# Ledger of designs, part 18: VHH binders against q86uu1r1256to1370

Target 1, 115 residues: q86uu1r1256to1370
Amino acid sequence: SKVCRGYLVKMGGKIKSWKKRWFVFDRLKRTLSYYVDKHETKLKGVIYFQAIEEVYYDHLRSAAKKRFFRFTMVTESPNPALTFCVKTHDRLYYMVAPSAEAMRIWMDVIVTGAE
Short names: E, the ipSAE of ESMFold2; O, the ipSAE of OpenDDE; V2, 0.75 times the mean of E and O plus 0.25 times the DockQ between their complexes.

## First folded at step 15 (VHH; framework vhh_8fcz_2)

Design z5 (at its last look DockQ between E and O 0.04; V2 from the best seeds 0.00; counts 0 for: pae E 12.8 > 2, placed apart)
Fold by OpenDDE, look of step 15:
Structure z5 (fold): chain B 115 residues (1-115), chain A 125 residues (1-125)
Amino acid sequence: as target 1 above (115 residues)
Amino acid sequence: QVQLVESGGGLVQPGGSLRLSCAASGFTFSDYAMNWVRQPPGKGLEWVSYISSGGDSTTYDDSVEGRFTIIRDNDKKMVYLQMTSLKTEDTAVYYCAKDSYDSSGYYDWGEFDYEGQGTQVTVSS
């Protein structure tokens, strides 16, 4: 498939809150974009395939840990078992899929796209 | 140097409303997204709301969604937080926070600084 769409819950950058975003995997554009909702009217971020270094399960359960820093509070993943990571040159993304099947699909397409 | 000055806090009863203000200076205000964060008693900072540099995008923590509204006036270099249906758990010192990066309005990276003293909001019967 050229395009894959669906909701994932994504952890913020320095603000480590979890937000549900509408993700669009576009093989032709070579981008993974996320929007506020499925209408795709408000773009919130773009991950270029060339920037992706690694995609993996959150084996260490890093997203499950609660931490406090000067301007950041890291909150526990809403579902650690369904949490996977997309590592880019600039940022490590934590993402929660709505199901195990969804997680497998998203990880597969992202890995394939990054190859 | 960046300067943010919060105001508008106070004591209110549950179900009440408050409007917080943040006056910004020392940077090109319209180039940066802004945030409200708060620190409840005995807890760490928690993010409350975000508004893009142009004001066309907003987002909220689930705990305040539907009750709080963030807006900005780039001409006046002001950010506001309209709070309604206040709850006791909203009690906190509220701070205005500047995003770290010059933005086009198409990001939610969530890295920010703040330079204000904060404004106390107390919700109590």
Scores: ipSAE 0.013, ipTM 0.303, lowest interface PAE 7.7, mean pLDDT 84
Fold by ESMFold2, look of step 15:
Structure z5 (fold): chain B 115 residues (1-115), chain A 125 residues (1-125)
Amino acid sequence: as target 1 above (115 residues)
Amino acid sequence: QVQLVESGGGLVQPGGSLRLSCAASGFTFSDYAMNWVRQPPGKGLEWVSYISSGGDSTTYDDSVEGRFTIIRDNDKKMVYLQMTSLKTEDTAVYYCAKDSYDSSGYYDWGEFDYEGQGTQVTVSS
């Protein structure tokens, strides 16, 4: 489909904690946007399709706990088996899907949007 | 090609000391922050310590702060981990990792590189 919506849990950019966000993939607008919740009233970020370089599974479940010097402490993924990554020019996004089915759908949708 | 070669591990008794070394090549070493990470037996990787590209900012996991010191030598392209007051919980394979670090203090997990086999530290009576 041309639009895909749903909750994913993502690692925050400046405050390193896992946050539930409402994601909206829109092929016509060529954006992957995320909001505080499903009401889509407060936009938290936008990932433009042209910025996406790679989408991949965290299948090895290899991660290091990072500390953020000036901000909050980083925690490991709450569910490594359902964690996937969206690499952009400037940032790596870690996202946790609510199920294996949802993870496959989101990864496929994002990969085809980035092509 | 980025290469990181760790050395200096060994068997020590609790309370002992070791100094780990990491030789870096294949990238502009002085442009990047560096980290130590470790893998205890049967567990996943855990972060140990960080040093900024210029060496003027360091930070440590709570479990090692006050006991471990991270040091770098940009001329020799080396990073070190001076370990003192070692405990059995410090037993692990230790890996050196290069990092990307922006001006806001942001880390990104996917930007770590580690290429070596690591160096084994065993703390046992």
Scores: ipSAE 0.000, ipTM 0.119, lowest interface PAE 12.8, mean pLDDT 77
ESMFold2 (binder alone), look of step 15: mean pLDDT 79; pTM 0.802

Design z6 (at its last look DockQ between E and O 0.05; V2 from the best seeds 0.00; counts 0 for: pae E 11.2 > 2, framework grips, grease 24.4 > 24.2, placed apart)
Fold by ESMFold2, look of step 15:
Structure z6 (fold): chain B 115 residues (1-115), chain A 125 residues (1-125)
Amino acid sequence: as target 1 above (115 residues)
Amino acid sequence: QVQLVESGGGLVQPGGSLRLSCAASGFTFSDYAMNWVRQPPGKGLEWVSYISSGGDSTTYDDSVEGRFTIIRDNDKKMVYLQMTSLKTEDTAVYYCAKDSYPETYYYDYGEFDYEGQGTQVTVSS
């Protein structure tokens, strides 16, 4: 399919907290974008397909792991079993799916879009 | 503190040209890649163009490639979008957007930042 839409919870940017975002995967536009909500009226960010290096399940890294950086800490995921990562050139995104089925769909879709 | 102020939109006929401007402040402009995004009537936001922090790499959505040119001036903290051969489908509010992190740094966090009201481009006969 060419488009996949749904809510995921992701680690926020400047404020280090878990935020619910409406994600839109679009194979025609070659973007994984996210919005404040399902009305898609306020874009919060875009992950370009060409920037994606890896998609992986990493509940141990996103849960209970403390970064060495004095300045930066990885906040524990609200649901480590449903957390996956999208690694890009400049950033590691941590995402929590609403179910195991949703997690598999999103990971499969993003991996195939990045190839 | 980040401020992005878009300008230069207007009403133009098909085949016409416009140059959009984005004045940036409140961050180290030369460290960040910049983007243009747009919101057509009745649609969500669409990515339009990207320029690397040094200006040496540009990319475009397929629908605008060959017609639009993104340009930056790091000394003046400006991003431009030169639009030519405009079509009615280019009608949208255009927003300048900053990547959340410096291009040269690695972070675990970030979001796509844009804080302006945008500039309206209307292409009609």
Scores: ipSAE 0.000, ipTM 0.227, lowest interface PAE 11.2, mean pLDDT 78
Fold by OpenDDE, look of step 15:
Structure z6 (fold): chain B 115 residues (1-115), chain A 125 residues (1-125)
Amino acid sequence: as target 1 above (115 residues)
Amino acid sequence: QVQLVESGGGLVQPGGSLRLSCAASGFTFSDYAMNWVRQPPGKGLEWVSYISSGGDSTTYDDSVEGRFTIIRDNDKKMVYLQMTSLKTEDTAVYYCAKDSYPETYYYDYGEFDYEGQGTQVTVSS
């Protein structure tokens, strides 16, 4: 597929922000863009595939550590099991997919696009 | 309104020490667990340390365990992070973060309260 679209929850640059954004993968443009919503009227950011270094499952928080905290930390994903990372030259992106299948799809297309 | 003001950052050589401070206001400080988080250059936010509302429980990220110590003073509404044996990879903007709900609540998934600008810690030779 040339284009893949869908919502992901992305951690923002500030402590408070896990924001749901509409992502658009464009193989031809070699970009991963995200917008406020599916109407794609408000662009919030662009990840160029040439800048992507690595895509991997998020292992930042271990199950052992989770039991020590009663409250979600700023770095804690709303769904760790569905969280993956996109590492670029300039930034590390944390993203939560809506499902395991979605996560697999997104990770696959991003990895493939970055090749 | 919640206010968190970090301070104490600076430039230090590897192996050096720094003590960060966080001044809290605008909420019942003693009811909330507190955290330190940091954002290294080009990386996302990462959790550093946690301290319970009463200060009787602490935990650390593996990367700082044994080197960093989190302390709080509920009378002064302060949280501290004593950093020792600093490494270049400790370079980051450090933020103080308040748990969203008091410890009397059950586990909560959500955002932390964060109002500070952070304090820059740079570890370099």
Scores: ipSAE 0.015, ipTM 0.233, lowest interface PAE 7.6, mean pLDDT 85
ESMFold2 (binder alone), look of step 15: mean pLDDT 81; pTM 0.824

## First folded at step 17 (VHH)

Design a31 (framework vhh_8fcz_2; at its last look DockQ between E and O 0.07; V2 from the best seeds 0.00; counts 0 for: pae E 7.5 > 2, placed apart)
Fold by ESMFold2, look of step 17:
Structure a31 (fold): chain B 115 residues (1-115), chain A 123 residues (1-123)
Amino acid sequence: as target 1 above (115 residues)
Amino acid sequence: QVQLVESGGGLVQPGGSLRLSCAASGFTFSDYAMNWVRQPPGKGLEWVSYIRSGGDSTTYDDSVEGRFTIIRDNDKKMVYLQMTSLKTEDTAVYYCAKDDYESGYDYGEFDYEGQGTQVTVSS
Protein backbone atom coordinates (compact mmCIF):
# COMPACT_ATOMS: atom_id res chain seq x y z
CA SER B 1 0.00 0.00 0.00
CA LYS B 2 2.83 2.47 0.69
CA VAL B 3 4.91 1.55 -2.33
CA CYS B 4 5.64 3.91 -5.26
CA ARG B 5 7.09 2.58 -8.51
CA GLY B 6 8.07 4.29 -11.74
CA TYR B 7 10.73 5.34 -14.18
CA LEU B 8 13.00 8.28 -13.41
CA VAL B 9 16.08 9.39 -15.31
CA LYS B 10 19.11 9.74 -13.06
CA MET B 11 22.70 10.80 -13.36
CA GLY B 12 24.83 7.65 -13.20
CA GLY B 13 27.19 6.99 -10.30
CA LYS B 14 30.42 5.84 -11.94
CA ILE B 15 29.63 6.80 -15.53
CA LYS B 16 28.26 10.35 -15.42
CA SER B 17 25.56 10.01 -18.04
CA TRP B 18 21.76 10.18 -17.75
CA LYS B 19 20.18 6.74 -17.32
CA LYS B 20 16.56 5.64 -17.14
CA ARG B 21 16.00 3.48 -14.06
CA TRP B 22 12.97 1.84 -12.51
CA PHE B 23 12.61 3.20 -8.99
CA VAL B 24 10.83 1.45 -6.13
CA PHE B 25 10.05 3.36 -2.96
CA ASP B 26 9.22 0.87 -0.22
CA ARG B 27 8.09 2.30 3.10
CA LEU B 28 8.09 -1.13 4.77
CA LYS B 29 11.69 -1.90 3.81
CA ARG B 30 12.65 1.79 4.23
CA THR B 31 14.53 1.84 0.95
CA LEU B 32 14.48 3.62 -2.39
CA SER B 33 15.81 1.01 -4.81
CA TYR B 34 16.41 1.23 -8.53
CA TYR B 35 16.60 -1.37 -11.24
CA VAL B 36 17.53 -1.52 -14.91
CA ASP B 37 13.87 -1.81 -15.87
CA LYS B 38 10.34 -2.52 -14.61
CA HIS B 39 10.93 -6.29 -14.53
CA GLU B 40 13.10 -5.75 -11.43
CA THR B 41 15.55 -8.48 -12.48
CA LYS B 42 18.74 -6.42 -12.03
CA LEU B 43 19.09 -4.17 -8.99
CA LYS B 44 21.40 -1.24 -9.72
CA GLY B 45 21.39 0.59 -6.39
CA VAL B 46 19.73 1.25 -3.05
CA ILE B 47 19.22 4.53 -1.22
CA TYR B 48 18.53 3.90 2.46
CA PHE B 49 15.94 6.20 4.06
CA GLN B 50 18.27 6.99 6.96
CA ALA B 51 20.92 8.24 4.55
CA ILE B 52 18.61 10.85 2.96
CA GLU B 53 19.43 14.38 4.17
CA GLU B 54 17.54 16.63 1.75
CA VAL B 55 15.17 16.52 -1.22
CA TYR B 56 14.99 19.69 -3.24
CA TYR B 57 14.08 21.12 -6.59
CA ASP B 58 17.13 21.73 -8.77
CA HIS B 59 16.60 25.41 -9.53
CA LEU B 60 18.08 24.78 -13.03
CA ARG B 61 21.63 25.52 -11.88
CA SER B 62 23.32 22.38 -10.54
CA ALA B 63 22.26 19.76 -13.10
CA ALA B 64 22.71 22.19 -15.97
CA LYS B 65 26.44 22.45 -15.29
CA LYS B 66 28.53 20.76 -17.97
CA ARG B 67 32.11 19.69 -17.35
CA PHE B 68 34.75 17.79 -19.27
CA PHE B 69 37.76 16.79 -17.23
CA ARG B 70 40.20 13.90 -17.74
CA PHE B 71 37.93 12.11 -20.22
CA THR B 72 34.98 12.33 -17.85
CA MET B 73 31.99 14.25 -19.14
CA VAL B 74 29.10 15.38 -16.98
CA THR B 75 26.22 16.25 -19.29
CA GLU B 76 23.34 18.64 -18.73
CA SER B 77 20.01 17.31 -17.55
CA PRO B 78 17.78 16.27 -20.44
CA ASN B 79 15.01 18.31 -18.78
CA PRO B 80 16.22 20.83 -16.19
CA ALA B 81 12.68 21.98 -15.36
CA LEU B 82 11.79 18.47 -14.15
CA THR B 83 15.05 17.79 -12.28
CA PHE B 84 15.20 17.32 -8.53
CA CYS B 85 17.91 16.29 -6.12
CA VAL B 86 18.19 13.74 -3.34
CA LYS B 87 21.14 14.46 -1.09
CA THR B 88 22.50 11.62 1.00
CA HIS B 89 25.48 11.28 3.33
CA ASP B 90 27.68 10.03 0.48
CA ARG B 91 26.16 11.29 -2.74
CA LEU B 92 24.00 13.83 -4.51
CA TYR B 93 21.49 12.17 -6.85
CA TYR B 94 20.03 14.11 -9.77
CA MET B 95 16.72 12.75 -10.98
CA VAL B 96 14.45 13.78 -13.85
CA ALA B 97 10.76 13.01 -13.63
CA PRO B 98 8.62 12.34 -16.72
CA SER B 99 6.19 15.15 -15.78
CA ALA B 100 5.67 17.92 -13.27
CA GLU B 101 3.00 15.84 -11.56
CA ALA B 102 5.32 12.84 -11.27
CA MET B 103 8.06 15.08 -9.90
CA ARG B 104 5.80 16.39 -7.14
CA ILE B 105 4.70 12.87 -6.25
CA TRP B 106 8.26 11.49 -6.12
CA MET B 107 9.63 14.43 -4.16
CA ASP B 108 6.81 14.19 -1.62
CA VAL B 109 7.18 10.43 -1.31
CA ILE B 110 10.96 10.58 -0.84
CA VAL B 111 10.70 13.40 1.72
CA THR B 112 8.51 11.11 3.86
CA GLY B 113 11.36 8.61 3.79
CA ALA B 114 13.67 11.25 5.26
CA GLU B 115 11.42 11.92 8.23
CA GLN A 1 37.20 -9.07 -15.39
CA VAL A 2 35.21 -8.93 -12.15
CA GLN A 3 34.21 -12.35 -10.84
CA LEU A 4 32.17 -13.17 -7.76
CA VAL A 5 31.68 -16.81 -6.76
CA GLU A 6 29.04 -17.59 -4.16
CA SER A 7 28.96 -20.80 -2.15
CA GLY A 8 27.72 -22.31 1.11
CA GLY A 9 24.04 -22.63 0.30
CA GLY A 10 22.02 -25.72 1.03
CA LEU A 11 18.89 -27.26 2.51
CA VAL A 12 18.28 -26.53 6.18
CA GLN A 13 15.37 -26.75 8.57
CA PRO A 14 13.75 -23.69 10.14
CA GLY A 15 15.87 -22.37 12.99
CA GLY A 16 19.04 -23.62 11.34
CA SER A 17 22.20 -21.80 10.42
CA LEU A 18 24.36 -21.41 7.30
CA ARG A 19 27.32 -19.33 6.31
CA LEU A 20 27.50 -18.11 2.73
CA SER A 21 30.83 -17.22 1.15
CA CYS A 22 31.72 -15.00 -1.78
CA ALA A 23 35.15 -15.18 -3.39
CA ALA A 24 36.06 -12.03 -5.30
CA SER A 25 38.59 -11.50 -8.08
CA GLY A 26 39.34 -9.09 -10.92
CA PHE A 27 39.24 -5.88 -8.89
CA THR A 28 40.89 -4.27 -5.86
CA PHE A 29 38.53 -5.87 -3.34
CA SER A 30 39.54 -3.73 -0.35
CA ASP A 31 38.46 -0.54 -2.17
CA TYR A 32 34.82 -1.54 -2.57
CA ALA A 33 31.79 -2.01 -0.41
CA MET A 34 30.03 -5.33 -0.86
CA ASN A 35 26.38 -6.38 -0.74
CA TRP A 36 24.26 -9.49 -0.47
CA VAL A 37 21.03 -9.62 -2.48
CA ARG A 38 18.56 -12.48 -2.87
CA GLN A 39 15.84 -13.70 -5.18
CA PRO A 40 13.03 -15.70 -3.54
CA PRO A 41 11.28 -18.20 -5.82
CA GLY A 42 8.97 -16.47 -8.28
CA LYS A 43 9.86 -12.99 -6.99
CA GLY A 44 12.19 -10.14 -7.86
CA LEU A 45 15.54 -9.35 -6.28
CA GLU A 46 15.71 -8.03 -2.70
CA TRP A 47 18.59 -6.28 -1.03
CA VAL A 48 19.83 -8.10 2.10
CA SER A 49 22.92 -6.45 3.54
CA TYR A 50 25.84 -4.09 2.95
CA ILE A 51 29.37 -3.81 4.33
CA ARG A 52 31.74 -0.87 3.86
CA SER A 53 35.19 -1.51 2.35
CA GLY A 54 36.90 -1.33 5.73
CA GLY A 55 34.34 -3.62 7.37
CA ASP A 56 33.50 -0.98 9.98
CA SER A 57 29.95 -0.20 8.84
CA THR A 58 27.17 -2.67 8.10
CA THR A 59 23.52 -2.29 7.21
CA TYR A 60 20.74 -4.88 6.99
CA ASP A 61 17.25 -5.19 5.65
CA ASP A 62 14.82 -5.13 8.58
CA SER A 63 13.68 -8.70 7.83
CA VAL A 64 17.15 -10.13 8.57
CA GLU A 65 18.59 -7.71 11.13
CA GLY A 66 19.59 -9.50 14.28
CA ARG A 67 19.72 -12.89 12.49
CA PHE A 68 22.24 -12.29 9.69
CA THR A 69 25.77 -10.91 9.96
CA ILE A 70 27.84 -9.72 7.02
CA ILE A 71 31.60 -10.12 7.42
CA ARG A 72 34.54 -9.46 5.13
CA ASP A 73 38.15 -10.58 4.96
CA ASN A 74 40.10 -8.18 2.76
CA ASP A 75 43.26 -10.30 2.86
CA LYS A 76 41.43 -13.33 1.46
CA LYS A 77 39.14 -11.21 -0.77
CA MET A 78 36.09 -12.83 0.78
CA VAL A 79 32.72 -11.65 2.01
CA TYR A 80 30.47 -13.85 4.13
CA LEU A 81 26.87 -13.91 5.26
CA GLN A 82 26.41 -15.66 8.58
CA MET A 83 22.77 -16.68 8.79
CA THR A 84 21.06 -17.91 11.95
CA SER A 85 17.46 -18.54 13.01
CA LEU A 86 16.58 -19.26 9.40
CA LYS A 87 12.94 -19.06 8.31
CA THR A 88 11.12 -20.45 5.30
CA GLU A 89 10.86 -16.91 3.87
CA ASP A 90 14.68 -16.81 3.70
CA THR A 91 14.51 -19.37 0.87
CA ALA A 92 16.15 -17.76 -2.15
CA VAL A 93 19.14 -17.67 -4.45
CA TYR A 94 21.71 -15.42 -2.76
CA TYR A 95 24.08 -13.23 -4.78
CA CYS A 96 27.14 -11.27 -3.82
CA ALA A 97 27.26 -7.82 -5.41
CA LYS A 98 30.12 -5.35 -5.76
CA ASP A 99 29.41 -1.71 -5.05
CA ASP A 100 31.12 0.17 -7.90
CA TYR A 101 32.28 3.10 -5.74
CA GLU A 102 33.33 2.82 -2.12
CA SER A 103 36.13 5.34 -2.68
CA GLY A 104 35.29 8.90 -3.69
CA TYR A 105 32.07 10.82 -3.19
CA ASP A 106 29.86 9.21 -5.82
CA TYR A 107 27.69 6.25 -4.90
CA GLY A 108 28.24 3.33 -7.26
CA GLU A 109 25.81 0.84 -8.69
CA PHE A 110 25.54 -2.90 -8.08
CA ASP A 111 26.92 -5.44 -10.51
CA TYR A 112 26.06 -9.14 -10.26
CA GLU A 113 28.80 -11.36 -11.65
CA GLY A 114 28.10 -14.77 -10.07
CA GLN A 115 25.59 -17.59 -10.42
CA GLY A 116 24.43 -17.25 -6.81
CA THR A 117 23.97 -19.95 -4.19
CA GLN A 118 20.64 -21.58 -3.34
CA VAL A 119 19.38 -21.50 0.23
CA THR A 120 16.30 -23.61 0.94
CA VAL A 121 14.65 -23.54 4.37
CA SER A 122 12.07 -26.27 4.82
CA SER A 123 11.47 -29.52 6.66
Scores: ipSAE 0.013, ipTM 0.348, lowest interface PAE 7.5, mean pLDDT 80
Fold by OpenDDE, look of step 17:
Structure a31 (fold): chain B 115 residues (1-115), chain A 123 residues (1-123)
Amino acid sequence: as target 1 above (115 residues)
Amino acid sequence: QVQLVESGGGLVQPGGSLRLSCAASGFTFSDYAMNWVRQPPGKGLEWVSYIRSGGDSTTYDDSVEGRFTIIRDNDKKMVYLQMTSLKTEDTAVYYCAKDDYESGYDYGEFDYEGQGTQVTVSS
């Protein structure tokens, strides 16, 4: 499909807390955008496909426990088993899907979009 | 206007327990994630715990993991911090902090609106 929408929980960029955001994958725009809610009235961020380097499971469970990253606290994932990573040129995004199936779908569309 | 009123602090011995409360008003409480932060004597502010707006997700600083529990009641517009197995290093002024939606990208910014509540752990 051209567009995929749904909620994911992502880790913040400064204070590494976990926030639920409404994600919109747009193949035509070549963007992965996220909003405060499903009404898409307040944009919170955009990931451009061309900036995406890798998409992978959090095998190392790097978000499963607190650590320091550039003097910022990183807190554990609310669900490590459903956590995957989107690596861009300037940021590593940690995402938590609502289910294993959802995680597979999101990872697939993001990988396909980044090709 | 946003108001956050912390309470429940006090003096306890190491190994003791306290339950902090934060009463929120002036905003749609259920739309915002909430945090507890603390400022130890002579030190800077440090983050302690986070709870998502729906209460279905929580995170903790590893220094308090397993000892502290953050809970919220959206009907009462309250957020709580149950503290157990308290240590001397937990001594600090504790603040309730509202996530800041106006910060643009979600970097985890939050606002302090209360006076805090003093927690002192000492033998």
Scores: ipSAE 0.020, ipTM 0.309, lowest interface PAE 4.5, mean pLDDT 85
ESMFold2 (binder alone), look of step 17: mean pLDDT 82; pTM 0.829

Design a32 (framework vhh_7z1x_3; at its last look DockQ between E and O 0.06; V2 from the best seeds 0.00; counts 0 for: pae E 11.7 > 2, placed apart)
Fold by OpenDDE, look of step 17:
Structure a32 (fold): chain B 115 residues (1-115), chain A 123 residues (1-123)
Amino acid sequence: as target 1 above (115 residues)
Amino acid sequence: QVQLVETGGGLVQPGGSLRLSCTASGFTFSDYAMNWVRQAPGKGLEWLSYISSGGDSTSYDDSVKGRFTISRDNAKNTLYLQMNSLQPDDTAVYFCAKDSYESGYDYGEFDYWGQGTQVTVSS
């Protein structure tokens, strides 16, 4: 498929809270974009495929490990088991999928798109 | 295992100076940026200063800018914080904090810190 759409919960860049966003993977545009909702009227961010370095499960967020960003305390993922990371040249994205199947799909399309 | 041990804290009068040290082990110190953070009684964690893995880049919170100086000696696996013109509001436990990722990516995330060293500024 040329396009993959769906909701993911991602951690904010400045405010380290978790927000539900509508993601659009576009193979032709070579972008992963996210919007406020499924109507795609308000764009909140764009990740270009060439900027993606790595996609992996969030195994760094263990219960015994407290995490902080430089200026704010990091809140735990609403679902660690469904949390994966997209590492770019300048930012690390934390994303929570609604299901294990969804997580596999998103990780797969992002990895293949970045190749 | 990652270990960070802060030393150099103590009691000092307003206007005085202290030099904190943080000795790192369990990881390649020179590959990671380091930070100083503090926590005053009843308050949240406050970021103070950052230094890149090689020491070429530094930054400071406005609250300590011009008074505190961060530095490092990678050969000794040691991070330093020179604190001058100390004020009562600087009273806190001071921690050194390791950036989560190796140099080349500045995400502003840190994952380990020590037990801290107490700094008390009082007349």
Scores: ipSAE 0.016, ipTM 0.328, lowest interface PAE 6.4, mean pLDDT 87
Fold by ESMFold2, look of step 17:
Structure a32 (fold): chain B 115 residues (1-115), chain A 123 residues (1-123)
Amino acid sequence: as target 1 above (115 residues)
Amino acid sequence: QVQLVETGGGLVQPGGSLRLSCTASGFTFSDYAMNWVRQAPGKGLEWLSYISSGGDSTSYDDSVKGRFTISRDNAKNTLYLQMNSLQPDDTAVYFCAKDSYESGYDYGEFDYWGQGTQVTVSS
């Protein structure tokens, strides 16, 4: 009841490609963590609740736009209609949910954790 | 090459203290946030603590808040974890992890890890 787990696809950090990550929202730890897979054996990152400024649906299809980072082209979202954003002080995360229902759930739990 | 080397692990009694160190090389240490994570026997990795690149902002998992203190010395390229009031369930391999954040870019992933240092809390 205090934890939400599941796969989301996200734009990678250093290597700008779309990566499937196992996300763990943990209200007790006050973190949104993500791992390579559901076995949770390799932690790839942590989004701290206090760093989250905004969670929003990608209304302008920003994740569908090509852009360059460190001399390489960053590709568009594999499913723009299911893409939402988590804005932090330091980074804008683009996340793709497996379904519209999953997207609503994840956006709701992350917003609630941030506020 | 990025390298992170953890030291300071060992065997301690319940209630004891340890100070872990993580010496960094191969990148500009002061440009990046750093984290401590651990893995207990038979369990997945658990995030413990974060410190910003300048050291001004810190965060802790609730299970260690008040007992553990993260700090850094950017002149020595070293990250620290002071661990007090250790209990048997703190037994784990402890890793430092480099945040991928770089000024002017929107990273937020752990991209490099140390080899880990074993902490064992037993009577």
Scores: ipSAE 0.005, ipTM 0.238, lowest interface PAE 11.7, mean pLDDT 80
ESMFold2 (binder alone), look of step 17: mean pLDDT 82; pTM 0.820

Design a33 (framework vhh_8fcz_2; at its last look DockQ between E and O 0.04; V2 from the best seeds 0.00; counts 0 for: pae E 9.9 > 2, placed apart)
Fold by ESMFold2, look of step 17:
Structure a33 (fold): chain B 115 residues (1-115), chain A 123 residues (1-123)
Amino acid sequence: as target 1 above (115 residues)
Amino acid sequence: QVQLVESGGGLVQPGGSLRLSCAASGFTFSDYAMNWVRQPPGKGLEWVSYIRSGGDYTTYDDSVEGRFTIIRDNDKKMVYLQMTSLKTEDTAVYYCAKDSYEGSYDTGEFDYEGQGTQVTVSS
């Protein structure tokens, strides 16, 4: 309840490839932070609770299909059935859980931060 | 290519003050939000503070709010961390970090490659 930790695969921010990140949900700090790995030696980003608008399944989309645009390149989700979205004010995060149960747990945990 | 050079750290007593500086180069500084992060001894990195590209919005980790102030000077390409009421828990190497995208309130990813500056709060 205070802190939840684990690996999720997410679409990268600048380079739209799928990256494994160590996520830390911290109810006291009111943040969802992510690091390059479980040793938490390099912080890569922070999602503030106040910025979270929605958490939902991406089951109706071909999430992160390989595309070529003038400005960006996007790749397909490695597992579309286990992909969920965290919509914030500034950005849409695509995340892939290691299992259906992990996906349910993370989605439930993250929505408590959006309350 | 991106360069972030932190300075201004030192040894201070509890309750003391320091002002950290970060000199930025290799990118259009005024387009990006900036962060301070820190690494306490034997621990992982912690986020400390954020300032938007225009300097019109700031936010802080709860543990430093009211004691630390993030400031930027876009003309000089500098970001600062004014620290007051320092505690032993603030002992860490402090790094400044460039936001990955322009002018965002919620930061997605950070870039930091400087050596950092050591802050030691001890009697």
Scores: ipSAE 0.047, ipTM 0.460, lowest interface PAE 5.9, mean pLDDT 82
Fold by OpenDDE, look of step 17:
Structure a33 (fold): chain B 115 residues (1-115), chain A 123 residues (1-123)
Amino acid sequence: as target 1 above (115 residues)
Amino acid sequence: QVQLVESGGGLVQPGGSLRLSCAASGFTFSDYAMNWVRQPPGKGLEWVSYIRSGGDYTTYDDSVEGRFTIIRDNDKKMVYLQMTSLKTEDTAVYYCAKDSYEGSYDTGEFDYEGQGTQVTVSS
């Protein structure tokens, strides 16, 4: 499909809290955009496909490891098992899918879009 | 696995100096930026200093700027924190923290796995 839509929980960039956002994957525009809600009235951010370097499961957690952003602590994912990352040239996005199936779909479309 | 072992902490009077050391292993040290972070008693973790992989760039939290110096030795796989003009508010457990990603990709994220080294500044 040309467009994929759905909710993901995304970790904030400056404020490292987890917020539910409405994501729109658009193959024609070559963008992954996210909005406050499904009405798509308030845009909160855009990820351009050409900026995406990697998409992967969040396997960075270790029992002995604590992870932080430079100025703030990394907050625990609401669901580590459904957490995946979108790495761009200037930012790492942490996203939580509502289900394993949703996670597979989103990771697949983002990877294929970025190719 | 990544290992970071901090040392050099201790008890010092205000105005004194300490030099912390961090021995790194388990990764290509010269490919990663390094950080020092600290956790004061009863407070959360706070970032202190950053040094790029090649050592060509450093930055500091405003609270330690001009008093602390971060240095690295890529041949020895060591990172240091020279602390001078220490204040009581510098009292904390200090940790060495590896940037999460290598190369020019700077996310501002870092990891630490060590037990830290205690720095106590008291008269």
Scores: ipSAE 0.016, ipTM 0.288, lowest interface PAE 7.4, mean pLDDT 85
ESMFold2 (binder alone), look of step 17: mean pLDDT 82; pTM 0.827
ESMFold2, look of step 19: ipSAE 0.006; ipTM 0.177
ESMFold2 (binder alone), look of step 19: mean pLDDT 83; pTM 0.846
OpenDDE, look of step 19: ipSAE 0.015; ipTM 0.296

Design c21 (framework vhh_7z1x_3; at its last look DockQ between E and O 0.06; V2 from the best seeds 0.00; counts 0 for: pae E 13.9 > 2, grease 26.3 > 24.2, SAP .68 > .668, placed apart)
Fold by OpenDDE, look of step 17:
Structure c21 (fold): chain B 115 residues (1-115), chain A 125 residues (1-125)
Amino acid sequence: as target 1 above (115 residues)
Amino acid sequence: QVQLVETGGGLVQPGGSLRLSCTASGFTFDSYWMNWVRQAPGKGLEWLSGISYSGSTISYADSVKGRFTISRDNAKNTLYLQMNSLQPDDTAVYFCATGRYLPIYEDSEGYFQYWGQGTQVTVSS
């Protein structure tokens, strides 16, 4: 499909807290956008496909659970088993999917879109 | 199926202590944040404390900070809440809670997918 929508829990950039956001994958716009809720009234951020370098499973589960990143605290994921990462040129995004199936789907569409 | 069973509640005098336990089953316990929340009569749900899957990240609500201590034993699939210096306004049903879309551990906003039947804590002279 051209567009994929759904909730993911995303770790904040400056404030390293985990917030549920409504994600919109748009193949035509080549963007992954996220909003406060499913009504898409308040845009919180945009990830451009060309900025994406890697998409992979979170390895923090086997690494330091609590660490500093850029002099800020990185908190543990609420569900490490469902956590994946989207690495861009200037930021590493941590995202938690609602299910293993959802995680696979999101990772697949993001990887495919970034190619 | 996911099951959470809270125990350890009871009647205690002001200034007293209780230790709550939550036994989890039906899911990979050490892969989830765990939380304690409570609901007092006539009031909404109040988040009290959260702990990450390894226990390395812990947070408390201001209302219980310095008095309550959250901990977990992943080998026993058990969550604990040590409550000291209990006050009458701590009277409530206490729940162990977790889920896919957990609230930010430092605030009470969010939704819990799983919680138990709760355990009654009554603080009274």
Scores: ipSAE 0.005, ipTM 0.250, lowest interface PAE 11.6, mean pLDDT 84
Fold by ESMFold2, look of step 17:
Structure c21 (fold): chain B 115 residues (1-115), chain A 125 residues (1-125)
Amino acid sequence: as target 1 above (115 residues)
Amino acid sequence: QVQLVETGGGLVQPGGSLRLSCTASGFTFDSYWMNWVRQAPGKGLEWLSGISYSGSTISYADSVKGRFTISRDNAKNTLYLQMNSLQPDDTAVYFCATGRYLPIYEDSEGYFQYWGQGTQVTVSS
């Protein structure tokens, strides 16, 4: 699709806490933007497509839960099994989807921006 | 064809060191998060360490933190694991593994898309 919208929970940039944000993936603008809420009145950040280097499942925390892989971050995700990462040139974003299907959709969508 | 080949395993005395290498071919190495995983005799897979494509993000399992060091040389398409202070419990087959991202599976053995054949590390007197 041309545009994908929805809530994801992300680790904050300056204040390291988990925050619910309204994400907007816009292929026309070539941006992944996030706002305080769905009204899209207060922009909190923008991830430009050309800055996206990698999108991956956060297997480190899921691995710690699956007995095959052991790792726990200090500020543990509220749902490690639904956490994925977007790596950019200068920052690693941790995002938590509301479901496994939503996570797959968002990861697939964002990967198209990295192409 | 994607290929991962581990080398550097062998027999070492307790307290000793080994350096493992994993040489990659058939994909753009610089675009992949790389990992080391081991399997001790009769046990399941244990993730040890991961390193992002640029090396800017590195993580270790608690069991090896402080003793093992992961690194990569993207110009040589090679992943490394420096293993110090080795103990008998470190005896295992060591694998390198990778993937762009993994779909969620009910079976946790499918987290990585590509695996090497493994290299044996034996720590014993």
Scores: ipSAE 0.000, ipTM 0.186, lowest interface PAE 13.9, mean pLDDT 79
ESMFold2 (binder alone), look of step 17: mean pLDDT 81; pTM 0.822

